VH-VL binders against f1rd40r3617to3795. Designs and how they scored, part 19

Target 1, 179 residues: f1rd40r3617to3795
Amino acid sequence: FNISVQSGYEAISQELCVVTCLKDLTSVVDIKTSSRPAMIGSLTDGSTETFWESGDEDKNKTKSITISCVKGINASYVSVHVDNSRDIGNKVTSMIFLCGKAVEDLCRIKQIDLDSRHMGWVTSELPGGDHHVIKIELKGPENTLRVRQVKVLGWKEGESIKIAGQISASVAQQKNCEA
Below, E stands for the ipSAE of ESMFold2; O stands for the ipSAE of OpenDDE; V2 stands for 0.75 times the mean of E and O plus 0.25 times the DockQ between their complexes.

## First folded at step 7 (VH-VL; framework fv_dusigitumab)

Design k54 (at its last look DockQ between E and O 0.55; V2 from the best seeds 0.00; counts 0 for: pae E 2.8 > 2)
Fold by ESMFold2, look of step 8:
Structure k54 (fold): chain C 179 residues (1-179), chain A 119 residues (1-119), chain B 111 residues (1-111)
Amino acid sequence: as target 1 above (179 residues)
Amino acid sequence: QVQLVQSGAEVKKPGASVKVSCKASGYTFTDYDINWVRQATGQGLEWMGWMNPYSGDTYYAQKFQGRVTMTRNTSISTAYMELSSLRSEDTAVYYCAREGWDYNYFDYWGQGTTVTVSS
Amino acid sequence: QSVLTQPPSVSAAPGQKVTISCSGSSSNIGDNYVSWYQQLPGTAPKLLIYDNNKRPSGIPDRFSGSKSGTSATLGITGLQTGDEADYYCATWDSSLSAGFVFGGGTKLTVL
């Protein structure tokens, strides 16, 4: 490319596109459940055929999944998979997504009611930045409930790749992800 | 600074009751469960039950069912444990402990209250 | 007759490492979070480890916890004379008479 044409095109390309490279960060976050931590592997194994089921350790209080991201981890989305059509006695009918810098200072980001036949992912976009705590509060008609998968999408500081056509809420933070 | 301050030592006769208080400060009292744990001299820790200060709900260890009552007064941030029909085997130090935000552990403990059941 | 089995005592010299085991079942350690407590002579217990392997603020990183199957382990490195205490594991037991259970305790002696 000659200096005149190349400079103009690259400037326009950089101005029009700030590409954020979203990655599955689930393996690098800390996950705590309100009960039955032995089943946490079912949330992160990449399968919607396994499940985490809440247990009596939570004393019939609010059932939850808490995700902690260390410095340098920029979570953009959290997704939760439930299947009320299979989990007949363990349905999830309400989710509240909370986010903050510390578990004691969480703010509600999203609240969703789920149909008793819901099957699929429920996703919440997260505030920009790193080092967040994300809590998903879960309710259902029974004393126990099931979640089949959790995913956290975002990027790590110092890791970027160009992905054509991908746009996220964090796009305003990054410039030119050429690699 | 989270603190749990318990009432003073008690000496009781068999068949009597004892009520131990636990005053909380430095946090929102109704947001965290209070558990009661006892320890006889030279012995291990024995869990007695929990109480939810917000709702007043309780759950007692089976060994103490029918003899223990756990209550609270939210206006003064104070939890109580009452043990009735005392026996010499109930001689112990009684602790209140706060359960952590996400359940499953006891992050702050009172100084303990010695209850002696004799004669 | 503790539901959670700990060795009655362990000992080591200053600067060394010790481990304290806690053995249970699927209905307690297997399914549920484990916590560890230190009780210095004449004092109330103090939380050392929660959620199997996490340290609260103020607990030095020479204290560690782990869990495998139905067994949990407390590790203490760089042993100091001030670590001489009783140590207890604890967890929820989800069996028929559900409730919190403590191990029998382990007396650590620093020789």
Scores: ipSAE 0.467, ipTM 0.771, lowest interface PAE 2.8, mean pLDDT 86
Fold by ESMFold2-Fast, scan of step 7:
Structure k54 (fold): chain C 179 residues (1-179), chain A 119 residues (1-119), chain B 111 residues (1-111)
Amino acid sequence: as target 1 above (179 residues)
Amino acid sequence: QVQLVQSGAEVKKPGASVKVSCKASGYTFTDYDINWVRQATGQGLEWMGWMNPYSGDTYYAQKFQGRVTMTRNTSISTAYMELSSLRSEDTAVYYCAREGWDYNYFDYWGQGTTVTVSS
Amino acid sequence: QSVLTQPPSVSAAPGQKVTISCSGSSSNIGDNYVSWYQQLPGTAPKLLIYDNNKRPSGIPDRFSGSKSGTSATLGITGLQTGDEADYYCATWDSSLSAGFVFGGGTKLTVL
């Protein structure tokens, strides 16, 4: 028996599974849109053939998709699918990602400008820490916008939190060496 | 801590204009839209429109288009609603109300301003 | 008249339960969030429920909201004399003249 070697091996293999097995949390987070909530199902149905289209109530307001994480849910990435090539009258030309502990504590993560012919996923990595609210602000030249899909990836909190933090640091170092 | 404090009661003659103020405190004024809602005596609530205090953009209910103007002064965190060409049926209590940060509900209301239109 | 239909009045005894309905169409309740407001006599309205079924801080869990299709419901359990008020539903209406609309209001009397 080599207790230290056995313990180290188990910790590494379990943490590796957590990192490689990031969960699709989309079905367990709360998603709110700035308008037309009846269409929210189109954002989470697994299909990029359906869409959420903003309504008249947001004509002169910031159009947005807000994701709220309940206790125990940690989001690491949020991805938004936009198809400007098909949605020529409802293009999204800019996205601003914000996150925070509460709506009043939102901090800007990044802004991504989209080509007028963009088609595909737009992904934002979320900073570490207790971020319970993620807001995606959407801009475009038309009165309404279309978004086809939203995905939230992360993990549920538990004993794996501390272990995942350690392996994430190791993985980040590997990526930095590759760069 | 969030408060909306409105100006005092007004009595006007038919054809006049009235301008009601709504002073906000306890939050960042430019982060939340201000809506205006009125209520005639013994009647229900009637939405008039909203004003974005950051941009100054407005949206008015069709019934009030051409008669209502919603503005703000960001230096004193105050919103205004001016209604022109007053008629007796404009006699009502006028409320300002803050729209929630993610829209579609009114989370804080002013105390109301009574406007009486008398001939 | 109002595009959102509420019963004009409801009544019940202290400790009992009441439900207040709000009926609309696909262009309003069917497509949009519903909020509910309590107005005590002589006061400004107060938010009770937002986003169909969420309570703001300070609102007791005896107040609940729900939405199904083109109708919404406000439920009040454990009625207290202090609940005597007018209750309004509200939503966005995207029909010919888009804007926020309120129901006609329901007067709750605690017998």
Scores: ipSAE 0.622, ipTM 0.825, lowest interface PAE 2.1, mean pLDDT 86
Fold by OpenDDE, look of step 8:
Structure k54 (fold): chain C 179 residues (1-179), chain A 119 residues (1-119), chain B 111 residues (1-111)
Amino acid sequence: as target 1 above (179 residues)
Amino acid sequence: QVQLVQSGAEVKKPGASVKVSCKASGYTFTDYDINWVRQATGQGLEWMGWMNPYSGDTYYAQKFQGRVTMTRNTSISTAYMELSSLRSEDTAVYYCAREGWDYNYFDYWGQGTTVTVSS
Amino acid sequence: QSVLTQPPSVSAAPGQKVTISCSGSSSNIGDNYVSWYQQLPGTAPKLLIYDNNKRPSGIPDRFSGSKSGTSATLGITGLQTGDEADYYCATWDSSLSAGFVFGGGTKLTVL
């Protein structure tokens, strides 16, 4: 299952051929960074040309981006864009995704190592439920690192995101790629 | 419940060293950075540095570099701050404080340790 | 001498509202999260506000924080006699002498 930057399609039932179209929820979640929060806007501006760069506060610490979902928001996927090819001296080589109901009670759900030339999106599926806190722990070989974008995909309660199964999985995938 | 308990008051001569301890309880000691902040009598708060109990990494305020050493003993969940070459202006209450999980603030403080430097 | 500037003192009657300002620069308040601390006489500081405007558990909603540009503000409504204390703002300074910095502190007197 591929998650596009703008939207995603998920097959709910093969029998009913129902597909769910996920929405971009990035604008309705709260985002915190371990340093230089003034640059958070760069993570959500829709451009991979801008970035968040960690500061001196966490130069010898694990860097992090924390996403908090409000009531009625159901996050299904979180994606992080990194460009180690461009961000020389600010590379990300490790990502740990944690999720839970509260900051004090997070569970690791995914860990990924990135090569020194990684360029692109890293995505983690999230467990279902309300009031998710997602924390991405970031590490690199240097004192500072850069992240280009953060994207949260999911659905809002009360909104219908089901599409009648008149499209094949291949067509759904194509639509995701074109979005 | 989270608690930081510091060692008792100290009286030192100029040129001597002082080592203050801070015992943590109620949480996983290695998961949170310990910061040290001092306060001279009738004065404001002054940050000294942080120490990561897991790695032992430290970062000191420029004012105290070369004179302060922050360490820890993980087996007893205790952080230490040693200040050398003491001067009269080092007379203050010294606090250990836990930094929040995602940094940027101090959510729990020790009760403070009074250090008096006098000839 | 403090990197962050606070008024040295404020005062108000019980039940009133007070605000305490904290002024900094782009390298500290402008770039980083602000926290506020209450220090009762003879006691250690206590966290009141973190991440500019968030309250930790146990802090009543009478206390509020805000940040705009290079300045932060602590608000206290329904002032009580027990609120008489020193209040400090704090943040990280990312200048050449990087580190946590505190305001000079504000003494709040309840009249």
Scores: ipSAE 0.501, ipTM 0.811, lowest interface PAE 1.3, mean pLDDT 91
ESMFold2 (binder alone), look of step 8: mean pLDDT 94; pTM 0.959

Design k55
Fold by ESMFold2-Fast, scan of step 7:
Structure k55 (fold): chain C 179 residues (1-179), chain A 119 residues (1-119), chain B 111 residues (1-111)
Amino acid sequence: as target 1 above (179 residues)
Amino acid sequence: QVQLVQSGAEVKKPGASVKVSCKASGYTFTDYDINWVRQATGQGLEWMGWMNPYSGDTYYAQKFQGRVTMTRNTSISTAYMELSSLRSEDTAVYYCAREGWDYNYFDYWGQGTTVTVSS
Amino acid sequence: QSVLTQPPSVSAAPGQKVTISCSGSSSNIGDNYVSWYQQLPGTAPKLLIYDNNKRPSGIPDRFSGSKSGTSATLGITGLQTGDEADYYCGTWDSSLSAHYVFGGGTKLTVL
């Protein structure tokens, strides 16, 4: 089946990818943040008006969002919504996507640098295989960062895996691990 | 496989400084923060601070600010914690501990270094 | 004194179940992940539970964790003599400018 890509009219550098045969798995994955887990609900509430803001100003550690897939759940794409135009004191200027079977078994897939005025979705295709953990490392010039939404697209084992398999065969991506 | 091996016991006089080492092996040293935790005789665990071995960035508990310095030598995968202006109350076992991949827990600990401050 | 409150001691016989509580506030347990550490006599602490309820490889399922509001609980079932140790909860505290805080510790005695 066909993959449709929608571009934000005012956000030229980023595109929202909508795949007809893949399902929104966001509600069935486990999401962990590097800090402020009480705000995780803001990432999955369906609204870009709410946000997750990373922790204390004295925490100079890598900010991240980690997605864990339970057995039978296969992620193909992950999308992150950033609004640097509203979050001028909490900008995200770089995202690094990693995945693997476990938290310590992660390889970097890609790095996406964002404009200082970026507003919209940032989407990364995930490599095929039995990857259960996706980590998104967030970088910016300020002490804290804000992310507005996260979405995970993929398939469940069973009926939906056939349709997703056909799409994956057409757009398969090999995993790139950084030394 | 993952190990943190600390330097041996130290006996110091009040007013002196002590520098404890923590040598890491079995993993990429620069990928995990090192935290320092102490425990006075018969008492609980007290967090002192963390050091990022990649950047060299540090953060110290307010109680130790001005007296503690955390450093590393990446060529030998070794972290250091130096505590100055020692008092008898600083008599404790000092531990280094590796912070887990997602920065919320300490997954591997050194064996501890006993520091005794006495005249 | 510690900002996280644990009972100073608990005791039970082999095969029984014990629970150890850890009480904090919105700025620590309420806002952050909780870990539990086991310290056997004369040894360094060992990670027992992380991210509120997850076990590292090698920790038996007799050990469990939970968190509700500003409190966390460590559960131990099928108690064994080798479980005799001090147990500490730990978490980050936002009100202390990103300090990590430990509970006061609970001494578990297996009779």
Scores: ipSAE 0.322, ipTM 0.729, lowest interface PAE 4.0, mean pLDDT 84

Design k56
Fold by ESMFold2-Fast, scan of step 7:
Structure k56 (fold): chain C 179 residues (1-179), chain A 119 residues (1-119), chain B 111 residues (1-111)
Amino acid sequence: as target 1 above (179 residues)
Amino acid sequence: QVQLVQSGAEVKKPGASVKVSCKASGYTFTDYDINWVRQATGQGLEWMGWMNPYSGDTYYAQKFQGRVTMTRNTSISTAYMELSSLRSEDTAVYYCAREGWDYNYFDYWGQGTTVTVSS
Amino acid sequence: QSVLTQPPSVSAAPGQKVTISCSGSSSNIGDNYVSWYQQLPGTAPKLLIYDNNKRPSGIPDRFSGSKSGTSATLGITGLQTGDEADYYCGTWDSSYSAGYVFGGGTKLTVL
């Protein structure tokens, strides 16, 4: 399924009596870049006309965008907008997605290769969990890279529990639900 | 636990070279860049460069280009910094420091190596 | 001289609060993450604050950091005699060949 990063959708399971709605969580996650943090606002401003450009101070090291989820927030998808057609000197030709509990304990999820004229959203599904760090490593032929937007889609802890039917206090407490 | 252990103090004459070692333990050596920072007596910290222990890639501060070489031996988890054409102004404590996983900060430091350059 | 400007010294009594400023430019503090390092007499520096305002495990919450524009500040509350040390700010500089730059250091005296 192609999921819009600008709107959520409902996934309904009649067998389990569960409704899951994916929401745009971008405003409630912490986003860090490998360099040029002053440009992070360009990644979340809702416009593909602005960009984050990695700095020379990355020293030809891996350029990256790191997303940290606070307790109770579960990221299900991350979407990255790349415009290699406009950013001819700052192309992104590969993205590696990693996920874990801390930046030092990340596991590689997948790699997505982009053609040299790619324009548009690149979306990756993420493993579940209520506390995660997601790192997107970016590669390209030039010393600096450009990314135009980042969106995080997911769900908030407790929403599936509320929809699954009557919840007991002990189950809510074990799931870190609102008490 | 993470440790960086440096070689002992050195006394050198002007024009000589010095090679300082930094042995890492308690983590995967090739996962973290090693930076070198020096401090002259009573002075502040001065960054010299970084070395990527996985690739061997280096980046040196302009002031030290042509005189500094940063290398590593991955089989013994050891980083090296060699400074040539020593001058009295190079008298300092030299530190190795591990750069954090996502860069931008130095999370663990060696104990320092005093290098004295005298005639 | 140092690329980043810090006051050379600050002093206060035990239990008091101090702040240490660090001033730079758009190419360093304005465009990059700021870290703070503590150096006790005769020892190597130790990371106190990274990514402008985050503490490593083991650093007490009485140490805090902040950044606004081209300036950063280190805050220390509940001063203890063991806090007497030199404090350095540091950041990457986007200027050609500049690399990582440190402030001149601030000597904290706890009277």
Scores: ipSAE 0.283, ipTM 0.717, lowest interface PAE 4.4, mean pLDDT 83

Design k57
Fold by ESMFold2-Fast, scan of step 7:
Structure k57 (fold): chain C 179 residues (1-179), chain A 119 residues (1-119), chain B 111 residues (1-111)
Amino acid sequence: as target 1 above (179 residues)
Amino acid sequence: QVQLVQSGAEVKKPGASVKVSCKASGYTFTDYDINWVRQATGQGLEWMGWMNPYSGDTYYAQKFQGRVTMTRNTSISTAYMELSSLRSEDTAVYYCAREGWDYNYFDYWGQGTTVTVSS
Amino acid sequence: QSVLTQPPSVSAAPGQKVTISCSGSSSNIGDNYVSWYQQLPGTAPKLLIYDNNKRPSGIPDRFSGSKSGTSATLGITGLQTGDEADYYCGTWDSSLSDAYVFGGGTKLTVL
């Protein structure tokens, strides 16, 4: 009933803000994929010319990228780079973002539908608080899907939070999770 | 606590079919795929396929394609595996197993159902 | 024969350590997560290691897993008589109609 759909403009605006305000946590989180874990390095190498491609072994299963945060690491935004313009046979047309304390305790945050020719970053704001796992479920019309980069932005406990006025982090927002 | 409880042992004649049940409890049945694995006497584990209890979607190992059918009844949290055209080589213990949240391992197993195919 | 190769048996004395290997190819171990299952005589298999090297709650730290290239290993230290069992590696294989495949199993005897 309450589906959250984000426009490309909002995603771009959020990406630019977090690049200025928050720490890049991508190197300190654990990233897992539904298949082809040997290609995970392509998601975090800083290049949009390389990609992770889901395997044939998960053809009829949900394709996903799961991010696990160690204690003291708080993710505020997750950004995913998709290039449907180049990856015509491996398009991602929808992403569902979930979060929780553990994989068994995940709530849907939002769904973002992508244009068939989308190229660029897709950014989701995460609820704050006691959430250690973020899952991104990927949907598309083809047997395999491609994702080119993933970034996780946030803060570490015990360190100062640097916030521009346009980004607000609060404990109340950490409970904003659609179950 | 998570439990998978299977139906009792069966003895069948060649050419018959057998339907094994697997009743789940202690979790939301529709959230986890159910896999079926068999083990012939003195032999290793052999994967047969998976069934998604939410959608009803299935995927079967090529060896069993055309002979196996996996279904479920969500109102009683029960999964079923039916194997038809039984041969003596189908004599085995049949296990149901819950697939972990990320689809890469089997975290809980049923106790097994012994199926004996004899003339 | 199994797609994944394990030694058929291994043995050691109580308190010693043992390593069980599992060898495959790029289409299975090389590209996918490896799990290990313990099967005590007359019982169903039990998950021992998942995602190459992680332990489920309740599994002691004397059990460990690792993966390198197209091979995986299960390590058991401080062997106990209760560890006597069959051990199976398992993973998905993209070349075999997207099947899950198990190793042939290794019988561990504690002398």
Scores: ipSAE 0.016, ipTM 0.600, lowest interface PAE 8.3, mean pLDDT 83

Design k58
Fold by ESMFold2-Fast, scan of step 7:
Structure k58 (fold): chain C 179 residues (1-179), chain A 120 residues (1-120), chain B 111 residues (1-111)
Amino acid sequence: as target 1 above (179 residues)
Amino acid sequence: QVQLVQSGAEVKKPGASVKVSCKASGYTFTDYDINWVRQATGQGLEWMGWMNPYSGDTYYAQKFQGRVTMTRNTSISTAYMELSSLRSEDTAVYYCARESGWDYNYFDYWGQGTTVTVSS
Amino acid sequence: QSVLTQPPSVSAAPGQKVTISCSGSSSNIGDNYVSWYQQLPGTAPKLLIYDNNKRPSGIPDRFSGSKSGTSATLGITGLQTGDEADYYCGTWDSSLSAGYVFGGGTKLTVL
């Protein structure tokens, strides 16, 4: 007996056109961090009052969050919550988004530079196609940095038919739609 | 003083492989990504890929995928770039370069270059 | 073909000014910061400008950079014979298949 939950519908219905509703996929993707994996739960607990803080052992190294999608899960957007105004000793001033089919084959999507007083969500649209791995590299001036929340928005292949009334083409069309 | 010192010149036959080394000093090796850039005689600069010395993660330009491998040995602060199935058009000077850039990703220090000649 | 377009050569007399252009697209120069590298004959490239218009320590203010839209410019004033070199612009390309891209290079002759 299958138990199905349409998790994430409510989170995105106010932001998106009702005909092409993206789903919150955060609970069904695998999230790894460059350090302090015990704190990953703070990134997905639905609260911006908790945080993941990179470890002292990697203070001068590339800090990252890696998101892996299983087959049938299509990520369209990734959103990262940073609060530099509260986290003055752990600021994130740059994010580099990469994606690909495997960790060994990642391509840079874009770099987003953050204001030193940034507070809020940073959202990157992901390119169309089969992207199983998304990596977010984080840079900042301090020894450690903090990220408060991560969300992944997209669709499941079965759910995309139910949500959009079409498959991948409908989701791609919505990304270019001026609603 | 930051310094990147590369291995000496190589002469190879078509079909062979070459492995160029880049020894870093004057900074914490694992804190900065290493990029590889080549330059054929009289030609411009061509980016090949980057390697993260902490994680070992790499990204290769599509032109070189399947032929290039970038690795490191953290105990001796040395990065390596191996290019296989060499062709005459691979004759070039190969540079390693440190990616400085908490913010903007640019190449602040370069190795002296390694000349690789592929005999016809 | 190089992704970023530079003039192949420029020349001027000592004491004069030159500008070197670098033209790209929205996915490279338009989205990212531009760097400039100087390559003296027989040497490795050296970082000359980063973040569009900033100079590393030791680079004199005769060298300047700017960026507008999808184009960048390197300016050199008070030309000296020691400035004879190849100059390359470079930036990251945000498109899925690209990484770091360089301009084709500009040979500066001071005569």
Scores: ipSAE 0.006, ipTM 0.469, lowest interface PAE 12.4, mean pLDDT 80

Design k59
Fold by ESMFold2-Fast, scan of step 7:
Structure k59 (fold): chain C 179 residues (1-179), chain A 120 residues (1-120), chain B 111 residues (1-111)
Amino acid sequence: as target 1 above (179 residues)
Amino acid sequence: QVQLVQSGAEVKKPGASVKVSCKASGYTFTDYDINWVRQATGQGLEWMGWMNPYSGDTYYAQKFQGRVTMTRNTSISTAYMELSSLRSEDTAVYYCAREGYWDYNYFDYWGQGTTVTVSS
Amino acid sequence: QSVLTQPPSVSAAPGQKVTISCSGSSSNIGDNYVSWYQQLPGTAPKLLIYDNNKRPSGIPDRFSGSKSGTSATLGITGLQTGDEADYYCGTWDSSLSAGYVFGGGTKLTVL
């Protein structure tokens, strides 16, 4: 899913908080998989009808999707689409999200367990704006597993994005305040 | 700093077993699989298998199944590779290597190697 | 299954560019990431390139990797005498009973 960029708060004084829209950064990040890199395009093609399937050679090894943000790109959320209802032989039953500033410094931020019939997006909020690497470790009962889409939401350093119109209380809680 | 330090050289008779150790330091031992690779004198690299130090799970190359056992001792961050029923063809340098930080498709740190000589 | 094929040797003068090929099949290079390892005489192999084209910290930018279809290439520019070594490509093989497979190795001589 995407968040639209709108300008309507241009008259906000410098003493007020700037409401920020998140941008879909999926096309500008570098995505690696633990196996079958030829299928990475299926994760970002905008279709949940295609999938990345982990390699059979993985066996009991951890399957993963790693997202590297180029300099100037800041990720705030990562979302993964899983369809266990269709992928009955390739289910994902657990996801572990890790992130960090440097390639050698990843910390676990969240574990999400999925039911055996899960269908839809799984989203993890990232704990701040200075993450350069996100790793998603995937677990399932079968030798291989499938993921259908990945989305990364955030902003580019040096860009200011505004939300126009009426917003809900929950969206207002996500606003950034800048002097 | 990440280091893998292996046990010293061994000389064995045909039919004996050898157990090579690989002590890890500078990282969380249970987070990375350990692979074993050997190299006969003047020859190329040959992959033997991997061992997951968290679960104890292993996978062995078909050539070594039935003769190799890979284990670990988590309390001392040490991996082991035991090769039994040794033959002269098993004379080689044996390396342990850690799977990559990003994914398991490469080996980012290698032990210094353990020379095993099998002779009568 | 096919073993990964590398030329057994390559030679060039200091300052020149060399390329080392690694050819496989759809079940190995075609389906998986390729790594390259440098082995100086008497030493353990050292990771030189991972994930087809990435360099670990400490590896100079003279070394580069690429992959196209079922083949991979290691490039070395500005060749130095200290680059004399054996070079191995490696990748997982998805076929039955396979595992991680290495190329046969290429001996690089700096003339």
Scores: ipSAE 0.066, ipTM 0.643, lowest interface PAE 6.4, mean pLDDT 83

